# VHH binders against Uncharacterized protein YNL108C, part 14

Target 1, 262 residues: Uncharacterized protein YNL108C, of Saccharomyces cerevisiae (p53929)
Amino acid sequence: AIENIYIARHGYRSNWLPKGPYPPPPTGIDNDVPLSEHGVEQAHELANYISKLDVKPEMIFSSPFYRCLETSKPTVEALKIPLYVDRGVGEWYKPDRPIIPEPATHEVMSKFFPSMISPDWEPSIIPSNKGETEEDIFERCHKFWPVFIDRVERKFPNVKTIMIVTHAATKSALGMNLLKFSSAKEPIDNKGTFIRNGSCAIDKFELVKGENESIPFEEREWKLTMNGNTSFLTNGEEMNWTFMNAFEAGSDADIKARRAAE

## First folded at step 6 (VHH)

Design u03 (from s1 with Y101P R102Y W103R S106T Y107D; framework vhh_7pa5_2)
Fold by ESMFold2-Fast, scan of step 6:
Structure u03 (fold): chain B 262 residues (1-262), chain A 122 residues (1-122)
Amino acid sequence: as target 1 above (262 residues)
Amino acid sequence: QVQLVESGGGMVQPGGSLRLSCAASGFTFSSYWMSWVRRAPGKGPEWVSYISGSGGSTYYADSVKGRFTISRDNAKNTLYLQMNSLKPEDTALYYCAKGYPYRSGTDYFDYWGQGTQVTVSS
């Protein structure tokens, strides 16, 4: 049974730099942007940090977006663990976006990340191709967990620790669902603490009840023991996002608003 | 399946203009960045221009900046290249391509067209 779940946000995007020109998406897919050189460095720092943990992930489940695969690569190489792609932890796009990009296929992703992406994993849930409201992405993550954990435990019965590499909104929605909250907009405690979502920030969730195999997923209890940890990054926390923000995480509008506030 | 059909090439004198078109089918055109790539006789492929899915961002090779304009009509699934002030060195087969190579040069271009020939000579 799964006892530990790490959830990390991808590194600093190339289009988050204050000045362009920005590199085009390697896949040609709209919004499938790569990491900046700074983001690649963050990904290496994350891999170094994870390699020194007492409890290491035994496999990675990544969003199909280039930035998440690129963020995962140094950890895959350092730990020599398998990586699977699950569209269920993909990016959040609002319904009013003119086009909702369809992520790259397994074949296309494998051209850019040869020998990294394991076959034989079907998506646990597929995000709507018409976009998602805040309620929709929260519900997607609510439905994701029981399907995903059941499939992981059936296919890999000896695995206890996994890592998910995803996006800010999805990371918050996944974590808040795991903690049994009803909304992604709630604080996790009475002090107003929210899940932190800096670039390459990593959460850790630990199972509270030890007899987990006899307990259905819906009845399992989890605790957050690491909240958006960025202490291992040279520049610390960057580009934190919550559902209280007006704009989509890491969008051009989000970046412009942050730069205007500086 | 993905199909790209280029047209609009021809013979022009130096200083002339041509407008190339690329009719796309088999994929959601508006969701992809698109590029123009050319191949001169005896040379390797040279990237010419790149446009975002929305058309809001465009990039050009230094050799064509100020002379060529890339555009798209997503309602018609068509990509365009307006070529002005043509020079003999612009003589090449021009290809429409889905996407753009990022790290390994032009190895990842997806194009199915025969190309359209542009010849600039007096």
Scores: ipSAE 0.006, ipTM 0.462, lowest interface PAE 9.8, mean pLDDT 87

Design u04 (from s1 with Y101L R102W W103K Y107D; framework vhh_7pa5_2)
Fold by ESMFold2-Fast, scan of step 6:
Structure u04 (fold): chain B 262 residues (1-262), chain A 122 residues (1-122)
Amino acid sequence: as target 1 above (262 residues)
Amino acid sequence: QVQLVESGGGMVQPGGSLRLSCAASGFTFSSYWMSWVRRAPGKGPEWVSYISGSGGSTYYADSVKGRFTISRDNAKNTLYLQMNSLKPEDTALYYCAKGYLWKSGSDYFDYWGQGTQVTVSS
């Protein structure tokens, strides 16, 4: 059974730099933005941190968006572990967004990340191409977990530790569902703590109950033992996001609002 | 099947104007950056301009800045290039391309159209 789940947010996006011009997405797909040079540095720091952990991921499941694949690359190279793409951990786009981008195909992703993306993994769930409300993304992640865990344990019965590389809103929704909360907008404890979602921040969830694969997902109990850890990054936590924000995580509107508030 | 069909080329005198169009089909047009690329006789392809899926961001080669304007109509799946103050050195076959050129000498285009000829002669 899966005993440890790491969930990390992608690194600092190129369009988050205070001054443009910003590079266009390598794939040509709207919002499929690459990491900044700083974000690439964060991805290397994340890989170095993971390589020193006692419990290391045995495989990575990444969002299909370029920034998540780019964030995963140093860890794949350092640990020599397989990476699979699962659209189910893809980005959150609101329904009123002018364009809901469709992520790159396996063929396109493989051109930019040769020999990195493993074949033979079908998406556990496909996000709506019409966008998602806050309730929709929470429900997507709720439906994702039992399908995803069953498929991982069925295909890789000896694997105990996995890592998911995703986006801020998706990371929160995944974590809050793992902890059996009813909403991504409530704190995880009685002290007002929320899941932290800085760029390249990493969570760790450990299985408390349900170590036998015959136990259905709904009966398993998980504990958050690392909350959005950025202590290994030279510049610490950057670009934290929660569902209390009015804007899509890392969107141009979000970035403008953050800069105006500074 | 991705299909790009350019039109609007022709012969003009220096200082003249032309408006190129590219009709796109076979993919979700609004989800992709689009480019105009040209190929002059005896030369390799030269990137001219690109535009984001929403049309909110545009970029131009230094040789055409201030003279050319790229735009798109996502409801009609059509890309445009308005060319003003045309010069003899603008003479080329103009291609509509899905995607863009991120680095000089590298191709990130998923598909090219058939091209439309622009000739600027005195």
Scores: ipSAE 0.005, ipTM 0.434, lowest interface PAE 10.0, mean pLDDT 87

Design u05 (from s1 with Y100W Y101P R102Y W103R S104G Y107E; framework vhh_7pa5_2)
Fold by ESMFold2-Fast, scan of step 6:
Structure u05 (fold): chain B 262 residues (1-262), chain A 122 residues (1-122)
Amino acid sequence: as target 1 above (262 residues)
Amino acid sequence: QVQLVESGGGMVQPGGSLRLSCAASGFTFSSYWMSWVRRAPGKGPEWVSYISGSGGSTYYADSVKGRFTISRDNAKNTLYLQMNSLKPEDTALYYCAKGWPYRGGSEYFDYWGQGTQVTVSS
């Protein structure tokens, strides 16, 4: 049974730099932006941190977006572990977008990340191509978990520790569902603590009970033992996002609003 | 199946104008950045212009800035290149391409069209 789940947000995006021009998406897909040089540095710092943990991930499940694959690459190389893509942990796009970007195919991703992406993993859930409300992404992650965990445990019965590399909104929705909250906008404690989602921030969830693989996901209890940890990054926490923000995480509108407030 | 069909090329005198079109099919056109790339006889491909899926961001090679304008009509799945103040050195086969590989990635564009010939007589 899976006993440990790490969930990390991708590194600093190229379009978050204070001044352009910004590099175009390598895949040509709208919003499939790469990491900045700073983001690549954060990804290497994350890999170094993970390589020193007592409990290391045995495999990675990444969002299909370029930034998440790029963030995962140093860890894949350092630990020599397999990486699978699951569209179910993909980016959150609001329904008011004219078109929701469809992520790159396995063939296209493999061209940019040769020999990194393992075949033979089908998405646990496919995000709506019409966008998602805040309730929709929370429900997507609610449906994701039982399907995903069952498939991981059936295919890899001896694996106990996995890592998911994803996006700010998805990371929050995944974590809040795993902790059995009813909304991504709730604090996790009576002190007003929220899940932290800085660039390359990493969460750790540990199984409290349900160690026997015959126990259904709905009966398992998880505890958050690491909340958006960025202590290993040279610049610490950057670009934290929560569902209290008015704009999509890391969008041009989000960045413009943050700069106006400074 | 992805298909790109360029049109609008021809012969013009220096200082003239041409508008190229690229009809796209087989993919969600508005979800992809699109490029114009040209190849002069005996030379490798040269990137000319790049436009975001929404059309809100455009980029140009230094050789064409101020003279060429890239645009798109997502309702018609069509990419355009308006070329003004044409010079003999603009003579080339012009291709539209779906996306483009970033520096350090693959050197090939996905789904080059057949190309359309632009000849600027001196």
Scores: ipSAE 0.000, ipTM 0.353, lowest interface PAE 13.0, mean pLDDT 87

Design u06 (from s1 with Y101S R102W W103R S104G G105S S106G Y108E; framework vhh_7pa5_2)
Fold by ESMFold2-Fast, scan of step 6:
Structure u06 (fold): chain B 262 residues (1-262), chain A 122 residues (1-122)
Amino acid sequence: as target 1 above (262 residues)
Amino acid sequence: QVQLVESGGGMVQPGGSLRLSCAASGFTFSSYWMSWVRRAPGKGPEWVSYISGSGGSTYYADSVKGRFTISRDNAKNTLYLQMNSLKPEDTALYYCAKGYSWRGSGYEFDYWGQGTQVTVSS
């Protein structure tokens, strides 16, 4: 049974730099933006941190978006573990967005990340091509978990620790579903704490021991033991996002609002 | 199967205008940034213009700013380049390219079309 799940957000995006013009997406796909050089350094710092953990991920499941694959690359190289792409942990796009981008194909991703992306993994769930409301992405992540964990445990019965590399909204929705909350807008405790989603922030979820090890996924209990950890990054937490923000994580509107507030 | 077919090239006098078209098929056109790239005789490829999937963001090489306009019609899966105030130095084979990738050392594109010739002379 899976006992440990790490969930990390991608590194600092190239279009988050204060001044453009910004580099175009490597794949040419709308919103498939690469990391900045700063983001690449964050990805290396994340890999270094993970390489020193007592409990290391045995495989990575990444969003198909370039920034998540780029964030994963240093960890894949450091640990020599397989990486699979699962569209089910892809980016959140609102229904009123003019274009809902279709992520790169396996062929295109493999061109940019040769020998990194393992074949033979079907998406656990495919996000709507018409966008998602806040309720829709929460429900996508709710449906993702039982399908995903069942497939991981059937295909890799000896694996106990996995890592998911994804986006801010998806990271929150995934974590809040693991903790059995009904929405991503709830605090995780009575002190008003929320899941932290800085660039290259990493969560750790641990299975509650005992009888839960042998029961169906829907009946398992999880504990959050690391909340959006960025202590290993030279610049600490950057670009934190929650569903209480008015804008899509990392969107032009989100960046403009952050720059105005400074 | 991805296909890009350019058209609209021809011979024009300096100061003239041409409108290039690129018919795209085999992929979700509206999800991709699209580029125009040109290659003058005996020279390497030069990036000309870039447009986002929605058409909301456009970029131009300094050599064509104010003279060329990139646009797209996502309902027709067609990319356009309106070229005004053409100069002899604009003479080149013009390619429609799927995507646009700058990796720090150069430009990379997923797919290039066959090209359409633009000659500005006399």
Scores: ipSAE 0.006, ipTM 0.386, lowest interface PAE 10.5, mean pLDDT 87

Design u07 (from s1 with Y100F R102Y W103R Y107P Y108D; framework vhh_7pa5_2)
Fold by ESMFold2-Fast, scan of step 6:
Structure u07 (fold): chain B 262 residues (1-262), chain A 122 residues (1-122)
Amino acid sequence: as target 1 above (262 residues)
Amino acid sequence: QVQLVESGGGMVQPGGSLRLSCAASGFTFSSYWMSWVRRAPGKGPEWVSYISGSGGSTYYADSVKGRFTISRDNAKNTLYLQMNSLKPEDTALYYCAKGFYYRSGSPDFDYWGQGTQVTVSS
């Protein structure tokens, strides 16, 4: 059974830099933005950190978006572990967004990340092409977990530790569902603590109950032992995002608001 | 499956204007950046302009800045290039491309339409 789950947010995006011009996305897909040079450095720092952990991930499941694949690459190279793409951990887009982008196909992703993306993994769930409300993304992650864990344990029965590389909203929704909360807007404790979602921040969830694969996922209990850890990054926590924000994480509106606050 | 059909080319005198159109089908047009690329006689392909999926971001080659305007109509799955103050040097076959100009691809990939000829001369 899976005993440890790491969940990390992608690194600092190229379009988060205060001054353009910004190059078009490598895939040509709207919002499929690559990391900045700073973000690439964060991804290397994350890989170095993970390589020194006592309990290391045995495989990575990444969002199909370029930034998440780029963030995963140094860890794949350092640990020599397989990476699979699962659309179920893809980005959150609001229903009123002008475009709900379709992520790159396996063929396109493989051209940019040759020999990195393992075949033979189908999406555990596909995000709505009409966008998602806050309730919708939370429900997507609720439905994702039992399907995803069952498939991982069936295909890889000896694997105990996995890592998911995703986006700020998805990371929060995944984590809050693992902890069995009813909303992504609740604190995780009686001290008002929320899941932290800085660029390249990493969570760790450890199994407390349900170590036997005969126990349904819904009956398993998890504890958060690492909350959005960025202690290994030279610049610490950057670009933290929560569902209390009015804007999509890393959107043009979000960036404009941050620049205005300067 | 992916089909890009360029139109609107023709012969014009220096200083004239043309509007190129590209009708897209077989993919979710609004989800992709689109580009215009041209190939002049005896020369290799030259990137002309990029536009984001929403149309909110546009970029131009230095050779066409201030003269050309890229735009799109996502409801009609159509990309446009408005070309003003045309010069003899703008004479080329103009291609609509899905995404960006992909340098390391095979000539057999379907990121390019069939092209529309623009000739600037008397």
Scores: ipSAE 0.011, ipTM 0.467, lowest interface PAE 9.3, mean pLDDT 87

Design u08 (from s1 with Y101T R102F W103R S104W G105S S106G Y107E; framework vhh_7pa5_2)
Fold by ESMFold2-Fast, scan of step 6:
Structure u08 (fold): chain B 262 residues (1-262), chain A 122 residues (1-122)
Amino acid sequence: as target 1 above (262 residues)
Amino acid sequence: QVQLVESGGGMVQPGGSLRLSCAASGFTFSSYWMSWVRRAPGKGPEWVSYISGSGGSTYYADSVKGRFTISRDNAKNTLYLQMNSLKPEDTALYYCAKGYTFRWSGEYFDYWGQGTQVTVSS
């Protein structure tokens, strides 16, 4: 049974820099934005941090978006662990967005990340190509977990620790579903604490109950032991995002609003 | 299957104008940044211009800034390049490309058409 789940947000995006011009996406897919050089540095700092943990991930499941694969690469190289892509942990796009990007294919991703992406993993769930409301992404992550964990435990019965590399909204929705909350807008404790979603921030969830693989995922109990940890980053927490924001996390509109508020 | 078909090239005198078109099919055109790339005989490919999926962001090589304008019509799945004040050094085969791609430690241009020839001579 899976005993430990790390969930990390991708590093600092190139379009988050204060001034352009910004490079077009390497894949040519709209919104498939790469990391900035600063983001690549954060990804290396994350890998270094993970490599020193007592409990290390044994495999990574990444969003298909370039920034998440790029964030994962230093950890894959440091730990020599397999990486699989699961579209079920992909980015959140609102229904009013003119175009909902279709992520790169395995063939295209493998051109940019040769020998990194393991084959033979199908998506646990596919996000709607018409976008998602806040309720839709929360429900996507709710449905993701039992399918995903069952498939991981069947294919890799001896694996106890995994890492998911994803996006701010998805990271929040995944974590709140693991903790059995009904909404991504609730605090996780009686002190008003929320899940933190800085660039390259990492959560850790540990199994409390449900060590037997025969126990349905929905009956398992999890505790959050790291909340958006960025203590290992030279510049600490950057670009924290919550569902209280009106904009898609890290979008051009989000960045313009942040700059205008300064 | 992805297909890009360029047209609109021809022979023109220095100072003249041409408008290139690229008809795209086999993918969701509006979801991709699009590029124009050119190749002169005996030279490697040279990137000319980029346009975002929405058309809201455009970028140009220094050699063509102020003379060329990239645009798109997503309803028609068509990319355009308006070329003004043409110079002999603009003579090349022009390709429409889906995005700009990097291959490992190198760079390549991913263009899926025959290209359209532009010749600028007196």
Scores: ipSAE 0.000, ipTM 0.393, lowest interface PAE 11.4, mean pLDDT 87

Design u09 (from s1 with R102L W103R G105S S106G Y107E Y108P; framework vhh_7pa5_2)
Fold by ESMFold2-Fast, scan of step 6:
Structure u09 (fold): chain B 262 residues (1-262), chain A 122 residues (1-122)
Amino acid sequence: as target 1 above (262 residues)
Amino acid sequence: QVQLVESGGGMVQPGGSLRLSCAASGFTFSSYWMSWVRRAPGKGPEWVSYISGSGGSTYYADSVKGRFTISRDNAKNTLYLQMNSLKPEDTALYYCAKGYYLRSSGEPFDYWGQGTQVTVSS
């Protein structure tokens, strides 16, 4: 059974830099933006941090978006663990967005990340091609967990620790569902604490219910033991996002609104 | 799966204009950045222009900036290149391509079109 789940947000995006022009995405897919040089450095700092943990991930499940694969690469190389892509942990796009990007295929991703992406993993759930409301992405992550965990445990019965590399909104929705909240907009405690989603921030969820061979996912209890940890990054927490924001995480509109407030 | 069919090339005198078209099929056209790439006789491929999926962002090689305009019609799955003030040095086979490319292989782009010939007489 899975006992530990790490969930990390991708590193600092190239389109978050104060001044353009920005190059087109490597895959040619709208919004499939790569990390900035700073983001690549954050990804290496994350890998170094993970390599020093007592409990290390045994495999990574990444969003198909370039930034998440790029964020995962240093950890894959440091730990020599497999990486699978699962569209179910992909980016959140609102229904009013002009284009809902279709992510790169396995063939295309493998051209940019040769020898990194393992075959033989089907998506646990596919995000709507019409975009998602806040309720829709929360429901996607709610449906994702039992399918995903069942498939992981069937295919890899001896694996106890996994890592998911994803996006800010998806990271919050996944975590809040794992903790059995009914909304991504609720605080996790009575002090008003929310899940933190800085670039390359990492959460850790630990199984609280006693280990046995196979308990149904719906009966499991999880505890958040790291909340958006960025203590290992040279510049600390950057680009934190919550569902209280009006705009998609890290979008041009989000960045413009943040800078206008200054 | 992916098909790109270029058209609109031809012979023109210096200072003339041509409009190239690329009909795309086999993928969700509006989701991809698209590019024009050209190959002149005896030369390697040269990137000409990029356009974002929405059409809101465009980029041009210095050699064509101010003379060429890239555009797209997502309802028709068609990419365009309006070429004005053509010069003999613009003589090349012009290819429509998806926005990604393989730098390590020496080819700037993965492209699937046959290309359309543009000849600017001296």
Scores: ipSAE 0.005, ipTM 0.436, lowest interface PAE 10.2, mean pLDDT 86

Design u10 (from s1 with Y101H R102W W103S S104R Y107E; framework vhh_7pa5_2)
Fold by ESMFold2-Fast, scan of step 6:
Structure u10 (fold): chain B 262 residues (1-262), chain A 122 residues (1-122)
Amino acid sequence: as target 1 above (262 residues)
Amino acid sequence: QVQLVESGGGMVQPGGSLRLSCAASGFTFSSYWMSWVRRAPGKGPEWVSYISGSGGSTYYADSVKGRFTISRDNAKNTLYLQMNSLKPEDTALYYCAKGYHWSRGSEYFDYWGQGTQVTVSS
């Protein structure tokens, strides 16, 4: 049974820099933006941090978006572990967004990340091509977990520790579902604590009950032991996002609003 | 099968204007950034302009900034380049391309079709 789940947000996006011009997406796909140089450095700092942990991930499951693959690359190289793409941990796009981008195909992703992306993994769930409400993405992550964990444990029965590399909204929705909350807008404790989603922030969830893989996912109990950890980053926490924000995480509108608030 | 068909080129005198069109098929047009790229005889490709999938973000090469305007009609799967104040040095074969990689130049351009010739001479 899986005993440890790391969930990390991608690094600092190229379009988050205070001054452009910004590079166009390498794939040409709308919103498939690469990391900034700063984001690449964060990804290396994350890999260095993970390489020093007592409990290391044995494989990575990444969102198909360029920024998540780019964030994963230093960790893949440092640990020599396989990476699979699962569309089920992809980005959140609101239904009113003019374009709901379809992520790059395996062929296109492999062109940009040769020899990194393992074949033979089908999406556990596919996000709606018409966008998602806040309730929709929470429900997507709710449906994701039992399908995903069952498939991982069936295909890799000896694996105990995995890492998911994803986006701010998806990271929150995944974590809150894993902790059995009913929405992503609730605090995780009676002290008003929320999941933190800075760029390259990493969560750790540890299994409390259900070590036997014959125990259904719904009966397992998890504990959050690392909440959006950014202590290993030179600049600490940057670009934290929650479902209380008005705009999609890291969008042009989000960046404009953050700058106007300064 | 991705297909891009350029049109609207021709001969024009210095200071004149032309509007290029690119009809796209075989992919979800609105989901992709689109580029205009040109090749002068005996030279490598030169990136001209870039537009986001929604049309909300546009970028231009310094050589054409203020003279050219890139736009798109996602309902018609068509990309446009309005070229004003044309100069002899704008003479080239013009291609539309799906996507662009800033650091890799022409390596990530996909050219479909023969392009459309623009000749600026008196």
Scores: ipSAE 0.005, ipTM 0.417, lowest interface PAE 10.7, mean pLDDT 87

Design u11 (from s1 with G99S S104G Y107D; framework vhh_7pa5_2)
Fold by ESMFold2-Fast, scan of step 6:
Structure u11 (fold): chain B 262 residues (1-262), chain A 122 residues (1-122)
Amino acid sequence: as target 1 above (262 residues)
Amino acid sequence: QVQLVESGGGMVQPGGSLRLSCAASGFTFSSYWMSWVRRAPGKGPEWVSYISGSGGSTYYADSVKGRFTISRDNAKNTLYLQMNSLKPEDTALYYCAKSYYRWGGSDYFDYWGQGTQVTVSS
């Protein structure tokens, strides 16, 4: 059974820099933006941190968006582990967004990340091409987990530790579902603590109950032992996002609100 | 089925102007950055201009800055290139391209159309 799940947010985006013009997406797909040079540095710091952990990921499942693949690359290279793309951990887009981008195909992604993306992994769930409400993204992640874990355990029966590289909203929704909360807007404790989602922040979830694969996913219990850890980053936590903000992660409104809060 | 159909090319004298159009179908036009690419006789493709899905960001090759303007009408699924102060060196077959990216010193275009010929001569 899977005993450890790391979930990390992608690094600092090129379009988050204070001054434009911003580079066009490498794939030509709207919103498929690359990391800034700073974001690439964060990705290397994340890889260095992971390489020193006692319990290391044995494989990575990445969002198909360029920033998540770019964030994953240093870790893939440092650990020499396989990376699979699962659209089920893709970005959150609201239904009223003018453009709901469809991510790059395996062929296109492989041109930018040669020899990195493993074939033979079907999406566990595909996000709506018409966008998602807050309830929809939470439900997507709720449905994702039992399908995803079952497929991982059947295909890789000896794997105990995995890493997911994703986006702020998706990271929160995935984590809150693992902890059996009913929404992504709840605190995780009685002190008002929320999951932290800085750029290149990493969560760790450890299995408390359900080490036997015969135990249904619904009966398994997880604990959060690392919450959006950015202690290994030179600049610490940046671009933290929560569903309490009411903005899409990385939108102009989100960036404005974040800078005003600092 | 992705289709890109260019039009508006022709023959003009140096200093003249032309406006190219590209009618797009078979994909969600507003979801993609769009490019204009040209190919002069005997040469490889040269990227000319790039516009974001929303139209809010535009980029130009140094050879055309200040002379060419890229724009789009997402309601009509149409991309435009306004070409002013045309020079003989602008003579080329002009292509509308769905996406543009570059790696390993090579240019790549996800999809480009049939092209429209622009000839600038006295």
Scores: ipSAE 0.013, ipTM 0.478, lowest interface PAE 8.1, mean pLDDT 88

